# VH-VL binders against q55578, part 50

Target 1, 249 residues: q55578
Amino acid sequence: MAERIQKLLSQWGIASRRHAEEMILAGRVSVNGKVANLGDKADPQQDFLSVDGKQIKADNRPRDIYLLVNKPRDVLSTCDDPRGRKTVLDLLPQDLQRGKGLHPVGRLDRNSTGALLLTNDGELTLRLTHPRYHLPKTYDVWLEGNPSDEDLEKWRSGMMLDGKKTLPATLEVISENKDQIHLLVTLTEGRNRQIRRLAEELGLTVLKLHRRTIGPLQLHTRGKVLGSGQFRFLSPAEIRLLKKQVNLR
Key: E = the ipSAE of ESMFold2; O = the ipSAE of OpenDDE; V2 = 0.75 times the mean of E and O plus 0.25 times the DockQ between their complexes.

## First folded at step 22 (VH-VL; framework fv_pimurutamab)

Design n3 (at its last read DockQ between E and O 0.78; V2 from the best seeds 0.83)
Fold by ESMFold2, fold request of step 23:
Structure n3 (fold): chain C 249 residues (1-249), chain A 121 residues (1-121), chain B 107 residues (1-107)
Amino acid sequence: as target 1 above (249 residues)
Amino acid sequence: EVQLVESGGGLVQPGGSLRLSCAASGFTFSSYSVHWVRQAPGKGLEWLGVIWASGTTDYGNEFYDRFTISRDNAKNSLYLQMNSLRAEDTAVYYCARGYPGYRDIHAFDIWGQGTMVTVSS
Amino acid sequence: EIVLTQSPATLSLSPGERATLSCRASQSVSKYIHWYQQKPGQAPRLLIKDASNRATGIPARFSGSGSGTDFTLTISSLEPEDFAVYYCQQRSYFPYTFGGGTKVEIK
C-alpha cells in the first residue's frame, strides 16, 4: 500500500534516499497538505504527495533502467557524495545522471575497478545485495607475495572476518612467478573489503583488484569490450537471468 | 572412465565459421577448467583459451576477437565458436582438462582425440 | 609472450639409452614448466608438472629438473614406446605457451 516517503522520492528520481531524508527534515515534503516527518509513508495512488509545492504524480515514475559500468579507479560507488568527489553517475550522459533514480547495486572500493550495476529497480537491488541470495561475483586479484597451498586453502574454505567466518570462495590461479600471483576469486558474499582484508591476513599485498563479473554480467564477451569508464544497457536476457538468480520471476 | 571427445571439424571456406563441441564423461565436468589447444599439421601445440570452473573465459592474444568458448554443464559439453576463419587456422583442435584443484590447473591431464579443421578456398 | 626453446629438435637414440631433453624459457618461469609426450596421431599425455613432479601413472624412468630459465626432461632408459615428440609448457605467465618440441626417434 504505502511506502516511506524517502523511498518514493528516490523511485521518482527526485533525490537519493539520503538527500530525500534531508528534504523531509527541512519541511520541503508534504502529504495531503501536511508537512511530512521522517518515517512517514504515502501511496501516490491515494495520497497527494508534493515536494516544494509540486505534486509527485503516480504516472510519472521513471522507466526501469539497467546499466553495467566498468568503474575506473578513484571513482566512488555512490549516487551522491557530500564532498563532491567523482561518482559512478558522473560517467553517464547527463540525462541518465539525474532524474532517473539510478543507484549502484552494491559497491566497489574507491581503489578497485570493474563491473558495477546501476539501476532504479529497488527490489532487484535489495535481492542482489542481500547475503541470502549468494550472487556470485568474480574478481581478478593481483597479489605481491608467494602464498603457500595452506594459505590459499584457508582462503578457499573460509577465514574469520569481523567475528564471522567467510563463506567458501572459489580460487583459480591464472599465473604466478616468484614475486606475484594472479588469482581469479569468486565470492558469493560482499563483506566489507573482503578480498583486501583476507589478503592482508595472509601477508599478501593487493596490487590490483578488478571485478570481472557480476552473476551473468561480463565486461568482455564475444569480441566486445566494455572499456574503463564506459557503460552499456543490459539486454533483456541479462535482466531476466539476474532476476531468476534471485527469485524475481 | 574419464574422457573428452571433440566433434564438429571439417572443411570451411576462408571467412567462414565453425562450432566445435567437446563431450565430457566420467568426471564432475563443472568442477574443472577446460581448455582448447590446437596443432597445425607438422607443427607444435598452441594454447587458445580456457573456460574456468567459475564460468569466465580467457583467450590467447590472437584469438579473443574471433573465438568464443562456452560450456553447458547440464550437457557436460564444451564449445568453441570460431569466426572469420583463415588458412592459418587449419589444425587439429583438442579440448583438454586442467589438473584437479586450483593452482596447477593449466597442466592438462586429460585430452580429447582432436578434431581436424581445414580452412581452404 | 614467453618463448620456450627446446633442444635438440631431434634426438636419435637406441632403446636402453638415456635421453636428455632441454627446454629454455625467454625469461624466468620459476618452476612452472610442464612436460608432455605425444605419439604420432595421438593427443599429448602429461608427464611432469611443475618441473619435477611426475603425473600419476607415469613410469619412474621419466624425471624432470630445472628452475628459472633452464629445464630438463630425462628418460633414464628408453623403451620402445618412448619414441615420440616431447613438449614443454609454461604456466608462469599468461598466455600459456608451449615449446616447439623434441622428437625422440630410433637410431
Scores: ipSAE 0.818, ipTM 0.919, lowest interface PAE 0.9, mean pLDDT 90
Fold by OpenDDE, fold request of step 23:
Structure n3 (fold): chain C 249 residues (1-249), chain A 121 residues (1-121), chain B 107 residues (1-107)
Amino acid sequence: as target 1 above (249 residues)
Amino acid sequence: EVQLVESGGGLVQPGGSLRLSCAASGFTFSSYSVHWVRQAPGKGLEWLGVIWASGTTDYGNEFYDRFTISRDNAKNSLYLQMNSLRAEDTAVYYCARGYPGYRDIHAFDIWGQGTMVTVSS
Amino acid sequence: EIVLTQSPATLSLSPGERATLSCRASQSVSKYIHWYQQKPGQAPRLLIKDASNRATGIPARFSGSGSGTDFTLTISSLEPEDFAVYYCQQRSYFPYTFGGGTKVEIK
C-alpha cells in the first residue's frame, strides 16, 4: 500500500515527519531514482526509496536510540539550521550526530532550557507529537513580579489563545520574593510558546523557563543530576513507560 | 480526619540504606505537596525536600545526592529513600503536608507523629 | 540559603506574662515567614502564616508581625500550655529553611 513518503521515513526511524518533509523539499529523497516531491507516495513493497543517494529500507534502519538532553539556552531544537546556529544534535558525539536519524521530539524555544527527548524512533515520535496523546510536561517558570491569585487561577483554569481556550494546567508556587515568583506549571498540551504567551496575556514577564519533565521522564532521577548541555540514554524502564503512555508496545 | 503517619524508622549502620513511608488519609493526597522534615535529638527542624502535586521533587542542597522522595498516589503514600547514611542523619523524620492554596502551600499544616532513625555502628 | 536567627534562645517567663520572640533573616524575605510551635514529644504545629496570619484554630493571644528581615511572634498572655519551642520558617527563597528555635520555659 502506498503511503506518504514523509510518513514512511518517520516510521522507518529516518527522520521526524517535519524533518522528512524538509528533506523532500531539499531534493534529498528519491523514489525509484526520481527526486520525490512533497505529497508523493510510495509503496515500501514495490518502490525503492533513497536518501542522499543511499537506498533505505525499514529493515536497514539504525538501532533504536532514545536520549534525554538538558537543552541549554541558545541551542535550537532542530536537526539542522540553515544559519549555522548550534542545534541540540551538536550536543551529541559525532557518531550520534550523523547517520543515526536522531531528531528532537517536539521542541523548546531557543531561550528555554531543560528536558528534550531525542530519538530515531519515528513511530514513537509520531505518537508523542500527535494531538491525541497529551503527555504532561512540567516546567519551572520564573516570572517577574508577584501575580495575583486571580491571575494564577485564570492560568490554571484555561485562557483564550489563538481563539481556543487552553487546557487546564497544574500550577504550584515553589517560592516567591519581592522581585519574582517561581512556579511549577504542568501542561497537557504543547501549543507554540504557550507558557510565554499566556504570561504575556496576563501582563507578566517570563524571566526563565525550564522544562523538568516529559511524561514519565525526569531530568534528575535517583539523586543524579543531568547538567546543562548534557545527555543520557533512557533506561529500558523509561522507554517502556514512555511507549505505554502512547499505547505502543 | 486528616492525618499523616510515618513508618520505617529504626537502627541502621553507617553506609546503609533505609526507606521511610508516610501514609496519608482524610484528604485528596494527589492534590497536595508533601514534605520531609527531620529533627536531630535536642536540635531544631531541618527541611529535607518536597514532592509536588505534579510528581516532581526538590531537595535541600545537601540531600539531593543521597535522599530520594517519591509518592504513590494510588496508595496515598509518601516515601523517603535514604542512602549512604551517616551518624549525623540520626533524627526523627516527619512528613508534612503543604497548606492548601497557591501561596500558603509552603506552610506545613499537617504533620505526622514522626519516625526515629538511628545511624550507629 | 537564607539563614534565620531566632532570639533569645531561651525565654523564661511566668503564666500571664507577655512573650516576644524574634526571627531575623540574613536577607529580605518580604513577609514570607511562618511560625510553628512544638511541645516535647510532639510534632510541630503551624501557628502563623506569612508573618501575621493565624492558622486555623490558633488562639487570638498569638500574633505575628514584621517584614523584610525582622519578624516577631507575640504571645499576649502566656497560658500553661504555651510553654514550648517556637520555630520560624521562610518560603521566600528555595530551599526552605527554619530558624534555630526559641524555647519558652516557665520561670
Scores: ipSAE 0.891, ipTM 0.945, lowest interface PAE 0.6, mean pLDDT 93
ESMFold2, look of step 22: ipSAE 0.790; ipTM 0.907
ESMFold2 (binder alone), look of step 22: mean pLDDT 90; pTM 0.921
OpenDDE, look of step 22: ipSAE 0.869; ipTM 0.937
ESMFold2, fold request of step 23: ipSAE 0.787, 0.809; ipTM 0.901, 0.919
ESMFold2 (binder alone), fold request of step 23: mean pLDDT 90, 90, 89; pTM 0.923, 0.918, 0.906
OpenDDE, fold request of step 23: ipSAE 0.884, 0.889; ipTM 0.945, 0.946
ESMFold2, last read: ipSAE 0.801, 0.804, 0.801; ipTM 0.912, 0.914, 0.913
ESMFold2 (binder alone), last read: mean pLDDT 89, 90, 90; pTM 0.916, 0.916, 0.917
OpenDDE, last read: ipSAE 0.870, 0.889, 0.890; ipTM 0.944, 0.946, 0.945

Design n4 (at its last look DockQ between E and O 0.77; V2 from the best seeds 0.81)
Fold by OpenDDE, look of step 22:
Structure n4 (fold): chain C 249 residues (1-249), chain A 121 residues (1-121), chain B 107 residues (1-107)
Amino acid sequence: as target 1 above (249 residues)
Amino acid sequence: EVQLVESGGGLVQPGGSLRLSCAASGFTFSSYSVHWVRQAPGKGLEWLGVIWASGTTDYGNEFYSRFTISRDNAKNSLYLQMNSLRAEDTAVYYCARGYPGYREIHAFDIWGQGTMVTVSS
Amino acid sequence: EIVLTQSPATLSLSPGERATLSCRASQSVSRYIHWYQQKPGQAPRLLIKDASNRATGIPARFSGSGSGTDFTLTISSLEPEDFAVYYCQQRSYFPYTFGGGTKVEIK
């Protein structure tokens, strides 16, 4: 996939996006022997990038990295926060925080926890976040009170949100008491704060939201627990399954 | 006829592993949560864990590290992988279907006949 | 986890008599208690759902009541086939838990 050259240079740790732009404007960057212009795109797999007449060595290109993180509360699903708040990248070792081009695939809001994918694979990111690919995501949802069966059915069948009906969802009740209900909710779409907004529409309050799964990825597998704030590398099998789901080879 | 049939039980040494199976028939297996419950000789019932219709799993706290529940919807089969078995794991193991409903009340309406697991040196 | 205490441990009665079984929860579980019957050498059978709802095929002589922490299974008139062990189970809190059981035996 072709990406903006300044983005590629930044991902490769060669220069910041801004500095890369300056370099491009200065005529210092070339693609396949031709001086690049601002706005040009290159495919890192097919094109040869050079800076100051020197070909960017393949070794300087970060390998594809795929991480699963258990995002804790009060951590932002972003690469950088101007306010200096803690981000999901801060959960990683220093060597992974810089120069690798890691970014979150999709997002969990600040108050939500659980499975979040980090990768430097831009193509995969694009596919996974595209509405055309409806990867199921399963959430633990703790709601205050006890919704009626009618409300649960509305949620399952789809509700109007921003002028568009939500896709059908799977709802399973895990537990219920006088104060709250614990639901297992599976969505095939990822609208902004969808679960919280739907709950609000029904007059319910989300007490806690925790994502268990992203498509084939499960936060906890085969007796292995990924604790809050912890991360792991995806297995080759997991990567293959993810790519297959979005028709990538 | 709606039924569950457990298999795979037997004698195993302490520290060993065993995989139990539960074959479902007579209903849409993929639409139901399925649970494992065990009963030591002369003792009561103990809930071990569940695999939800969504495919995720939950366990009793004491079993999470050693037991793994999985399912194959294409084969209408439920599995329980047990590792690091102990003498106290000796029991009849049942698979049970969660009662379907709006709230998934998880009353176990269908049970298998059970399979006996004996952990002994 | 929620602890369910069943009492008595053993109940000795004659056919035709009324049986009253108790299940007490360590904290309120609302109405989310189920009752099971287990005969020797058999798997448990669901009797009562959510404190008071008879399962399909269960005779009318079986009834459940209670809310909060105290629950009761009642057999209005014992039949010979009713002598068995009875368990309560809660689903109000995860993980699910069973009571220790009450054995109803023939006097």
Scores: ipSAE 0.839, ipTM 0.928, lowest interface PAE 0.6, mean pLDDT 92
Fold by ESMFold2, look of step 22:
Structure n4 (fold): chain C 249 residues (1-249), chain A 121 residues (1-121), chain B 107 residues (1-107)
Amino acid sequence: as target 1 above (249 residues)
Amino acid sequence: EVQLVESGGGLVQPGGSLRLSCAASGFTFSSYSVHWVRQAPGKGLEWLGVIWASGTTDYGNEFYSRFTISRDNAKNSLYLQMNSLRAEDTAVYYCARGYPGYREIHAFDIWGQGTMVTVSS
Amino acid sequence: EIVLTQSPATLSLSPGERATLSCRASQSVSRYIHWYQQKPGQAPRLLIKDASNRATGIPARFSGSGSGTDFTLTISSLEPEDFAVYYCQQRSYFPYTFGGGTKVEIK
């Protein structure tokens, strides 16, 4: 069955769809001996599809994989780093690190910790990161400072960020003393460094930021703890719940 | 009338399990944090854990492995699943509503009457 | 875990007298102490939030004070219904903890 080449490269774990498009435009991809163009289709069972001279074999398609990682501090949430720094893929066994097409769904900042979904399911990734779906994510936020009730209400109701008001958030104070406050923050959007930037605008310093949940996915369930730097496979029920939340089967 | 009513207490053997329920009425249940607190006979109060309005949970250090708190907002109900019960778990179990707002949600302004759990052979 | 030490364990007084109940924290909890009253066979009742703020419907004879490690609940003139056990609770550090209680009993 013929498919767009960039989709095939993503399904076979060669590159993201965007990186695959770059490879095609750079002339690195050939179909039946001819350099491919963006938009071309191929069928690995019937065509000779190659990247940098190496054939993409039909029998080597990776199966769908869904992992939850508890990302530690100072680990990048990217597929690859030109500077050679530790990435979230380095937390995985060797057999999962390459050739499976795994990529992070969304991002966590380098100095943030917590829940991060890894998958090779590109359609699910597109849906989960799309602004229309408003998947809730809950964070533990430790702040230095003493915010007023007025400050917390501004944060909860929405504040201007990059020319657009943030969506309402749920805030709950877990604990506080004179110098510090521990908030539980639930967001239905994922703007760049949103929690850190809003805290700064209120004159507060983020001491630690930890993502506790992504939709139905939790790091800690009854009797089971996913420790820092550890990963687990999603259960079939978790995969089904995620897909349902973004209108996939 | 704002009310919380616990049920499901009783006699259970050590190592057994029990599920407590807490029915809420007279307020918008989904907007509040709800907590479990217990009191052994003749003893003081012990905080067990909470389910936040956001739906996530937190537990006292001794309870996170054996107890699970959940809520069903459509039924205005809070639950406590207790597993691997021990004699020391014998107590009256209360559900309690956190104060409205964002900041004083660990002050318990509404309590149920409690339900007794007895763990013995 | 923050330990709250309440003293005295028992306070024997007559109606009309002033009651002074103490709660001492093992480390500073700022003003983040709540007080509860519990009568025999009943659930606790919230009296005071965050050291000094009376909860809805609590009579003015109940007042709270203190910050840091030392806190006081005062009942200015005891009524017959005030003979009960009183608990303090801190919310400054997780997990939340209660004191051991002070029983106020009739002399």
Scores: ipSAE 0.805, ipTM 0.914, lowest interface PAE 0.9, mean pLDDT 90
ESMFold2 (binder alone), look of step 22: mean pLDDT 90; pTM 0.924

Design n5 (at its last read DockQ between E and O 0.86; V2 from the best seeds 0.86)
Fold by OpenDDE, last read:
Structure n5 (fold): chain C 249 residues (1-249), chain A 121 residues (1-121), chain B 107 residues (1-107)
Amino acid sequence: as target 1 above (249 residues)
Amino acid sequence: EVQLVESGGGLVQPGGSLRLSCAASGFTFSSYSVHWVRQAPGKGLEWLGVIWASGTTDYGNEFYSRFTISRDNAKNSLYLQMNSLRAEDTAVYYCARGYPGYRDIHAFDIWGQGTMVTVSS
Amino acid sequence: EIVLTQSPATLSLSPGERATLSCRASQSVDKYIHWYQQKPGQAPRLLIKDASNRATGIPARFSGSGSGTDFTLTISSLEPEDFAVYYCQQRSYFPYTFGGGTKVEIK
């Protein structure tokens, strides 16, 4: 089956889709000896792809990899940072950092911690990040002080953000004292820095934000703790559950 | 009528495992956090853990490694998987519902009658 | 974890008398103490939420007070059915913890 060349290059761990496009535009990619153009498709089973005059073999496609990472603070949810800051890929062994095409599925901001999915499965990534699929995500949220019932209700029921009302959220107050409240917040949408932005709109200060779950994935399971900065491979069962949730299976 | 009913208690040897169940009725089970609390004979109450409405769990520090809480919303059921049981785990085990709403869920308004677990050689 | 100390361990009183039960926290828990009643052979029953709020269906003779580290459950006039064990519970800090209980027994 013919696929877009940038997709193939990405899947083969040669470059990100964006970078692949740049390479194509630069005339660095060829199909069957002919310089490829943006938008061209190739069949990896029938066509010969070359980058910079070197043939790329389909047989070297990296295996599908699925990782759950407990992202620590001050680590970026990106594959590459122009400023040279630490990324989630730096948490992985060297053999996984490069050449496998691993990338984060979605994002946690720099100051947030917790569950982050890394994969080289572009199709899954696309599905999981598509607005059509509301993958629930649960967060520990520590707020300064004790918000009013009214504010919590606003948060729960939905608030205007960027001209669009947020979806209802599940809120559970785990604990609270004179200094802070600990909320468990479950979102079914993934708007940029949604929790922090909503808190700001309510005049609340987020002290700590930690994501516990991504759909069926839980950071800590069956007495097993995934420590900060640590990662694990997803089980086959977890992969199946994820794929099922986005209608890949 | 809103009620919780525990089951699965019995005699088990040290090092053994046991799975308790809690059947809920009379309310929308999936919307509530539910907790496990135990009481050793002649002793006080001890909080073991919770499964939140969101499906995540939290445990007392001493129970995290041995106990697992889960739920099946379709069956209106709560479970407590206990592994590596010890004599000191002998107790009546209660399931309890968090108070209605999202802010007072740490108050337990509905309790089952409990199921007795005896760990003995 | 927060340690809750209840006193006295046993309180012997007659019907009609006033009962005063104490719960002390190892550190401030603000107002976030709950009280439970447990009769022999029965499961606990929620009495008071957040120091002073009676739960649904709880008689007016039950009242709670206190803040910070010191809390009190008061039964203004003991009824025969009130002889039981009473527990306090904190929710300010995770994990949740219970006091050791106070047994109210008939004199």
Scores: ipSAE 0.910, ipTM 0.955, lowest interface PAE 0.6, mean pLDDT 93
Fold by ESMFold2, last read:
Structure n5 (fold): chain C 249 residues (1-249), chain A 121 residues (1-121), chain B 107 residues (1-107)
Amino acid sequence: as target 1 above (249 residues)
Amino acid sequence: EVQLVESGGGLVQPGGSLRLSCAASGFTFSSYSVHWVRQAPGKGLEWLGVIWASGTTDYGNEFYSRFTISRDNAKNSLYLQMNSLRAEDTAVYYCARGYPGYRDIHAFDIWGQGTMVTVSS
Amino acid sequence: EIVLTQSPATLSLSPGERATLSCRASQSVDKYIHWYQQKPGQAPRLLIKDASNRATGIPARFSGSGSGTDFTLTISSLEPEDFAVYYCQQRSYFPYTFGGGTKVEIK
């Protein structure tokens, strides 16, 4: 059945729908020998579809895979690093590292740890990272410093970052003393290094940053712990909940 | 009127399981952290764990492996699932609301009446 | 785990007298101590937050002071309804811990 090309690239795990649209606009995608345009359709069973000269064959569609990784420090949240540094894909068994189309959904900084979703479901990736959706993510943030109530209220209500006020955040103090504070921070957006930059603006030093949850996904449930550098498959229930939160089914 | 009411306590054998419930009324349940605290007969108070307003949980070290806290905001209810119970778990179990806000939310301004759990053979 | 030691274990006083209850932490908890009152057969009642801040609806006769490791709850003039056990709780370090209690009884 003929589908929009960006959807096919997502289904074959080549790219998210948004990235696939960028590839089409850049002239990297061809259908039957002709450079494709945005909005064009193809059927992998009937058409010769290629990306950067490499054919997308109908019988090579990978099965949908959804993994939760507990990313350790000093591991990059990328499919590919030109300098050959360790990436989240290197944490997986070799049969999952290649040929399955896995990519990270969103990013964690090199020095951050915690929950990171890997999938080959490009449509889900598009929805989860699209600015119109506000999937909540909760972080443990250990800070050096002693913020005032006024400082924390600024953080909760929104602060200017790159000329645009941040969305409201949920804060909850786990513990504190005069030198340090341990916060839970829940964000509904993922702006570049947002927690670290806002903390710095308030004169606080980030000692450790750990993403505890991504929407319904948790690293630690019911006596089960997903250890640093480990991964697991999502349950069918987790997949359904995640899709529901971004209006997929 | 702000109220918390525990239920589900009773007698249970060692190794058994029990689910406690805590019904909330008179406040916006979803906006508060809620905690479980227990008190063995003639003893002091012991904090067990919390479910934060954000929905994530934290536990005292000894309880994470055996106890699970959950909430159902649509039903204004907090739950404590207890597994692998031991005689030392015999206590009155309270649910408690954290103080409004985000900074002193481990000060418990509203408590339920408690429900008694007895673990005995 | 932070150990909170309360003293005395029992304080026998008459109505109208001043009660002074002590809570000592095993290491500094700054100001992050709460105080609770528990009457027989009842759940605890929050009195004081963060060493000195009275909770909503708590009479002015209750006051708290201290920082670091040494904290005091003072009841300036005991009323008959103040017979109870009093607990301190720290929130500076996870997990949160309570003291063993001071029982205030009528002489």
Scores: ipSAE 0.811, ipTM 0.913, lowest interface PAE 0.9, mean pLDDT 89
ESMFold2, look of step 22: ipSAE 0.786; ipTM 0.903
ESMFold2 (binder alone), look of step 22: mean pLDDT 90; pTM 0.919
OpenDDE, look of step 22: ipSAE 0.882; ipTM 0.943
ESMFold2, fold request of step 23: ipSAE 0.783, 0.799, 0.804; ipTM 0.906, 0.908, 0.911
ESMFold2 (binder alone), fold request of step 23: mean pLDDT 90, 89, 90; pTM 0.916, 0.911, 0.917
OpenDDE, fold request of step 23: ipSAE 0.907, 0.888, 0.907; ipTM 0.956, 0.943, 0.957
ESMFold2, last read: ipSAE 0.810, 0.796; ipTM 0.912, 0.906
ESMFold2 (binder alone), last read: mean pLDDT 89, 89, 90; pTM 0.912, 0.914, 0.919
OpenDDE, last read: ipSAE 0.872, 0.890; ipTM 0.944, 0.945

